VHH binders against RNA 2',3'-cyclic phosphodiesterase. Designs and how they scored, part 6

Target 1, 188 residues: RNA 2',3'-cyclic phosphodiesterase, of Aquifex aeolicus (o66967)
Amino acid sequence: MKVVRAFVGFFTSKSINEVAERIKKEVDLKIMGKWVEPQNVHMTLQFLGDITEAQAIEVIKNLQEISKKNIPFRIKYKGLGVFPDVKRPRVLWIGVSEGANKLTNLAKEVARLNAKKGIIPKNSKNFVPHVTICRIKSYDRKTLNELLRKYRTVEFGEDEVNKIALISSTLTSVGPIYTVVEEFYLGG

## First folded at step 14 (VHH)

Design w01 (from u01 with D101E)
Fold by OpenDDE, look of step 17:
Structure w01 (fold): chain B 188 residues (1-188), chain A 122 residues (1-122)
Amino acid sequence: as target 1 above (188 residues)
Amino acid sequence: QVQLQESGGGLVQAGGSLRLSCAASGFTFSTYAMAWYRQAPGKEREFVALISSGDSTYYADSVKGRFTISRDNAKNTVYLQMNSLKPEDTAVYYCAREYLEWSGPDYYFDYWGQGTQVTVSS
C-alpha cells in the first residue's frame, strides 16, 4: 500500500530564519546539530506520520472544513525551548506567546476531525506551539542553559496565520523535502 | 531498555555482496522507522538508507540501485542488502532508531548500535 509521510501545519515567515541564523552564530560550535533549512521552517499542528492516500483525502477534507470556519490570526514568537528536556536536549525550538491558545485550538480541531476518521497521530504528546530550528547532536551544557535563560523572555517578531496545509516529507541525503499536498486559506 | 545490534559485516572484494542485520529489542519495533548510517575513517557519519514504519524506503544517492533496506517486524530486525560493493563503501555501518518523543515530521534518530565493520578491497 502506498503511503506518504505527512503533517498538518504551515510554513513560517522568513523572519524566523533570521532568528535561527543569529542563534546559530551566537552559539557557534558550542551547540552542534542539524539546523533546519530556511525553506523548511514550519509550524506543525499535527504530525500524522505515514498515511495512506485515502487518509490523505480525508485530512484534506477536514482542513477544508476547518479553513472555512476559522479566520486569520496573529502569533508572537517568544523564548527558546528544548525537547524533551534540558537534561537530554535533542531539539531546539522557538516558542509562541500571543496566539498560542488560538494555535492550540486549531491543532485540537485538526486532531478531533482527523480522529473521527480514524486518523491518529503517531505520538500522543500534548500540543506545544513551537518552531523547530535545530536537531541537537552535541552541546555544551553551560552554553545551552545560558542560551535558554538569555532568550526566555525575548520576542522574535510575529506572523499571521492565514492558511493551513497538508504537507508531505521526503527524506534525502541532504535533508527532508517538504511538499505542500494541499493548502487552504483561513476564512475561505 | 532499547538495544540495537548490528551483524553481517566483513571483508569482501569489489563487486561482491554483503547483507547486514540489525536486531532490535526493548521497544515496539513495528512503530518506528529504522535507518542505516556509515562512517569511514576520518569522515563524518553519513546517511545510507531508511525504512519507515509503513515500509517506505529512502536511500543516499551514492548507494541507490545497489543497496536495499528491508525489515521483518516479526523478527524485530532491519536489513541492508549491499550489492556491487565498492572500496568507497568501506566503513563502520550503524543501525539507528527513529526519535518519536516530539510531534515533528522530520526523521531524527536517537538510539544507535555499536556498528559492524564493512571492508571492500580493490
Scores: ipSAE 0.249, ipTM 0.616, lowest interface PAE 2.3, mean pLDDT 91
Fold by ESMFold2, look of step 18:
Structure w01 (fold): chain B 188 residues (1-188), chain A 122 residues (1-122)
Amino acid sequence: as target 1 above (188 residues)
Amino acid sequence: QVQLQESGGGLVQAGGSLRLSCAASGFTFSTYAMAWYRQAPGKEREFVALISSGDSTYYADSVKGRFTISRDNAKNTVYLQMNSLKPEDTAVYYCAREYLEWSGPDYYFDYWGQGTQVTVSS
């Protein structure tokens, strides 16, 4: 039986796809890790982990239903943060200001429908809308703290959220490769 | 096929030492952070230690100064050196692989070993 690693989400627009490369150059090896390439920059609404083809079919049906019940909305990208926290930074990310609540509600909808089909979310209980730009391997504490302070109020761009997708991933030696399995445009 | 295999558990007297090992296969080990968790009878599984892919280490307060996490990327193995063991360290110890994708501030580990029993007698 075939199993794929997948998530529900969408790729970001070009407005922020280059931010990871710019920040990587700015920190000049003082924050080391896998910096996300422009083609891979995305928003995750729900990580599913390894799912079967049968489970993927159910997710696709749920996404189609959700897409009919939600209309497109604007989001604004602002600030940098880390998970889980500044003392234990595992990922560096771009935050969302405008539209964060709408993203959170969309993620809850996805999780609710998938849970009804026995597809239990792998997400944190405390969902935070964000766009990962680096999976951190090592870092200089002073550099990271200064970076977070510098960018706290910086606006990186905007996006219209007008579709949601089931996206599969394959990890290679040079990073993940993402494939859109199915996507649906949001409608009013 | 991701596999994590713990070994090195056993029975020791208080004040003694053990070294746990976790052999990993089925993935690019060097790109992942690895962690140790433990679960005592009647308790929830709790964090013990984590080592990043870049060798940064983090410890629960209860084990700082007594336990050391390390990794050997050539052997695809993560270790937990446990010194000055106490009866409250008695638990099943699990090796775990950090989740590559994040949705919020909580750790999630997508693969776990079967666990190895550590028993510290009085």
Scores: ipSAE 0.286, ipTM 0.635, lowest interface PAE 3.3, mean pLDDT 88
Fold by OpenDDE, look of step 15:
Structure w01 (fold): chain B 188 residues (1-188), chain A 122 residues (1-122)
Amino acid sequence: as target 1 above (188 residues)
Amino acid sequence: QVQLQESGGGLVQAGGSLRLSCAASGFTFSTYAMAWYRQAPGKEREFVALISSGDSTYYADSVKGRFTISRDNAKNTVYLQMNSLKPEDTAVYYCAREYLEWSGPDYYFDYWGQGTQVTVSS
């Protein structure tokens, strides 16, 4: 059966993409990993993993319903964090301050409707609003700690969340290619 | 404890074939994507092939049509069939497990085996 690796989310604005790039430059080679390409920087509301075409259709229907019931809202980006923790960091991300609750509610709604259709997320972690910028392979501990301290309360700007999408991921030798399967504007 | 153990490497002439195996333990194998990477001396580790938990496969361009990744969930083993081997395929080949915690849409791997040496002579 044909499956596609997919997630529900939206791409961030150019401004936050630039922030990610600046962070990469700042840490130089002290943090090695797979840095997210600017065009691929995104917010994930729900990671679905491999889904079938039939499941994709159900997700799309759910997103359409959600988009009609929700209006656009703003989010502010603030701080840097890591998953799962600073002792064994795997993912470096940009956090969200204002609008985090609205994102969380949106993510929960996505999860709820998808669950009703038997579509379960790839992992069981609770939603944390974040923008992944690097999947860490190796790092200088001091550099990472300093980085996290430095940017703990730094605001990186804001985005308007005005649309949500089912997005597919295709792995290539040069990195992943994200493709919008279907997109819906909030309030539309 | 998560463990990955590669085997099947060796010396082979150009045009020859090898089949690598990676025995996994310490986790629910069937729920994870598995991958093969390789690292040649003086070079960075590079992606070779991936098989998802749903048996979707991905290959580096350099090995497409020559390598085949597969898995046997009953044996907790991932395989890499390597055909039409070239000298440039010479490397230590590593088995890797997908990072599922906060993994997102992009594949990421966190556990690695010790590797198995593959040497392709001209």
Scores: ipSAE 0.437, ipTM 0.728, lowest interface PAE 1.4, mean pLDDT 92
Fold by OpenDDE, fold request of step 16:
Order: sequence, then structure tokens, then C-alpha cells
Structure w01 (fold): chain B 188 residues (1-188), chain A 122 residues (1-122)
Amino acid sequence: as target 1 above (188 residues)
Amino acid sequence: QVQLQESGGGLVQAGGSLRLSCAASGFTFSTYAMAWYRQAPGKEREFVALISSGDSTYYADSVKGRFTISRDNAKNTVYLQMNSLKPEDTAVYYCAREYLEWSGPDYYFDYWGQGTQVTVSS
């Protein structure tokens, strides 16, 4: 069967994309990795992995239901973090302060409805609101630690979460191409 | 614990073929994408090919049409069939598992094997 790699989420505003670019420039070659392209910066509510067309249809239905029951809300970006931890950093991300609970609830609703249809997330970990900006390959320890300390409590602006989408990912030689399969505005 | 063990490397003449294998253990193999990377002397490790849990495949441009990645979930093994080998394919080839500790949609690999040497002579 034909499958598509997909996730549920939404793209962030240009403002947060600019923050990511500034961070990249700041650390320069001290942190090496795959930096997320500006057009691909996003919030993931649920990573689905490879799904069938039939599953995609079910996800879309679920998102439609969720969108009707939820209203737009604001989130504030704050701090930098890493997964899984500072001892073995693999992913650098921008955090969320205000609105994190609403994002979490939204992610849980997505997960719950998808689970009812037998659609299980690729990652079994609990949802953590974050915007990934770099998949780290190598790094200077001192630089990374200083970076995390410097930005621990720094606010990077805010976004309105007003829509959710099923988004497909197609890998190419120059990076992934994200395509919105279907999107729904919160509040209908 | 996660383990990856590559095999099948060796010396081959240009135009020849090799099939690499990577035996995996310590995790639910069928749920992970697997990848092959290679590192030539004095060069950085580079992506060669990956196969998703749904058997979607992706290849570096340099090997497209010549290499084929496949998997046998019953054997917890990923393969790399390398045809029409060139001297520039000479490298240590590494097997890697998808990193799923994070919810990002992009492919990211971890838990590298020890690698297997592939040498292509002119």
C-alpha cells in the first residue's frame, strides 16, 4: 500500500523563524547539525510516521472535529532546550511558556481521537511543546551550555494558534518538503 | 540494549557488486526507519540511503540507480545492494537506526554500528 510520512501540527510565524536563524548565526560552527529550513519551522502535535491514505482520511476527520471544538489561542515562546538532555544533546528547540497547557491539551485530543481509529503515534513519549530548530551532529560543550543558560528565560515572541493541519513530509537530497494535506481553522 | 552489526564489506573491482547487511537487536525493528551512511578517508560521513518502516526508500543522488536498500523485518536486518560500484564508493559503511526520542517529522538517525569497509579498485 502507498504510504505517506506525516505529522499533525502547524507552521510557526516568520518571527520565530527569524529567531531560529539568529540562533544559528550566533553559535556559528560551534554547533553543527541539520538546521531546520525557515519554511519548515513548525510545531508538531503528533508525529504519525508512515500512514496509509485511509489513515490520512481518518486523521483529517479527527482534525475537523477537533477544530470545531477548539478556539484560537496565543502561545509565547521562551527559552532554548535540548532533547534528550544536555549530556547527550540531539535536538535543539525553542520552548513554549504561556499557552503550553492549551497546546498539550490539543495534542492529547489529537492523540486520543487518532488512537480510537487505531492510529498510533510514531513517538510514544509525552507531548512537549517545542519548536525544533536543529538536529545536532557535533557541538562545543561550552558553547551549548552558555547558549542554554543565556536564553533560558528569554522570550522570543508569540503566535496565535488558529489552525491545525495534517502535513506530509517528503525527503529530498536538499531536505524535506512539507506539504499541507488538509488544514482546519480552530473555531470552525 | 540497541545493537547494530554491519557485514558484507570487502574488496571489489569497479563495476562489481556487493551486498551489505546490518543485523539489529534490542528494539522493535519493524517500527523504525533504517539507514546506511558511509565515510571515506578524510571526508565527513554522508547519507547513502534509508528505508522507512513502511518500506519507503530514499537515496543520495550519488548512488541512485545503483544502490538498493531493503529490509527483512522477520530477520531484523537491513540490506544495501550495491551495483556498478565505483572507486569513489570506497568507504566505511555504517548502519543507523531512526531517532524516535523526539517527535520531529524529519529523519534523524542514531545508534550507529561499527561499520564495514568497502573498497572498490580501479
Scores: ipSAE 0.546, ipTM 0.799, lowest interface PAE 1.1, mean pLDDT 93
Fold by ESMFold2, look of step 17:
Structure w01 (fold): chain B 188 residues (1-188), chain A 122 residues (1-122)
Amino acid sequence: as target 1 above (188 residues)
Amino acid sequence: QVQLQESGGGLVQAGGSLRLSCAASGFTFSTYAMAWYRQAPGKEREFVALISSGDSTYYADSVKGRFTISRDNAKNTVYLQMNSLKPEDTAVYYCAREYLEWSGPDYYFDYWGQGTQVTVSS
């Protein structure tokens, strides 16, 4: 059975999509890993893992339905954090202040409709609005702690969430390529 | 507890073949992507091959056409068939499991085996 690796989400604005590059330069090799390239910086509402073409069609139908029931809204990007926690930092991310509740509700609706079609999330973690900037492989603890403290209340920018998309991921020799399979504008 | 154990390494002459195995336990093997990485002395660990939970395969350019990754979900084992081996393939080969605990469309591997040495003589 042919599958594609996919997620539901959207790409971030120009001001925030370069934050990973700036932070990478600031830490100067003291935090190593896969830093997210500007064109790949995104908000994930639901990571689907491997789905079949038939499942992708169902997701697309669900996104169209959801887009009709939601209006555009503003979000503000604020602060840096890590998952799962500061003792085991694996993912470095930018948080959301304004609009976090609306993102959470949107992600829950996406998951609910997809679950009705048998498309069950591959992870069990609760949704936390975030934008990944680095998948950490190694780090200097002092550098990371200082980085998190420095940026705790820094506002990086904002976006208007006005569309949602099914996005596929293809691994290549130079990293992932993300392709919009289908997108829908919010507003009914 | 997640465990990955590689085997099948050894000394082989250039042009030869080896088959690596990685026995997995402590998780539902069939739902995870699995990968092989390798590390030569003094160099960073580098990607070799990946097989998704849906059996899609991906290869580094340096091994494409010579190496084949496969999996046997009944035996919880991932394999790397290495043909037409070159001295440049000499490295410790590591089996890795995808880290799924947080959302992310890019593959991220945080669970590693102990490695198996592959040495290709000229």
Scores: ipSAE 0.416, ipTM 0.732, lowest interface PAE 2.7, mean pLDDT 89
Fold by ESMFold2, fold request of step 16:
Structure w01 (fold): chain B 188 residues (1-188), chain A 122 residues (1-122)
Amino acid sequence: as target 1 above (188 residues)
Amino acid sequence: QVQLQESGGGLVQAGGSLRLSCAASGFTFSTYAMAWYRQAPGKEREFVALISSGDSTYYADSVKGRFTISRDNAKNTVYLQMNSLKPEDTAVYYCAREYLEWSGPDYYFDYWGQGTQVTVSS
């Protein structure tokens, strides 16, 4: 049985696509890991893991339904954070200020409809709006703490959330390739 | 607690074969991607192979065609069959489990076993 690694979400605009590269240069190898390439910078509403073609079809039907019932909205990107916490930082991310509640509600709707079809990702945490910029392998603690403090109130840019997509992830020798399987524009 | 225990390493002549095993416990094994990494002296740990929960596989270019990753969900075990071994395959081989908490669409492995030594003599 063929499966594909997939998520529901959207790619970010040019306003923040280069932030990962800029911060990577700023820390000068004192935070090492998988830094996200500009073309891969995205917002995840729900990570699905491995899903079958049949499951993908059901997700696509759910996204079409959701797109008809939601209107576009603005989000603003602000601050840096880590998951799970500063003592065990594994994921470095950009946060959301304006629009965070609307993103959360959209993510809940996606999860609710997918759950009705038995599509319930394992070990997921509650949704926290974020854009991943580095999956950390090693770091200097002082450098990381200073970075988080420096960027706590920095605004990186904004986007209009006007579409949602099912996006597949294929691992290659040059990193992950994300492919839009199907996308829908938000209506009203 | 997640536990990963590698075995099957040893000394082998170039051209030979070894089969590594990684016994897993403390989690629902069948739902996680698993991987093998290796680290030669003085070098960074590098990716060797992974197998998804759906049995899709991916290999580093340096081992493609010579190594095969597989899993047995009934035994909670992931394997690495290594054929046509070369001296440059000499390393400590580590079993790894996917980090699903905040993992996102890219694979991220941050739970590691203790490693097993593979030495390939020329």
Scores: ipSAE 0.495, ipTM 0.768, lowest interface PAE 2.2, mean pLDDT 90

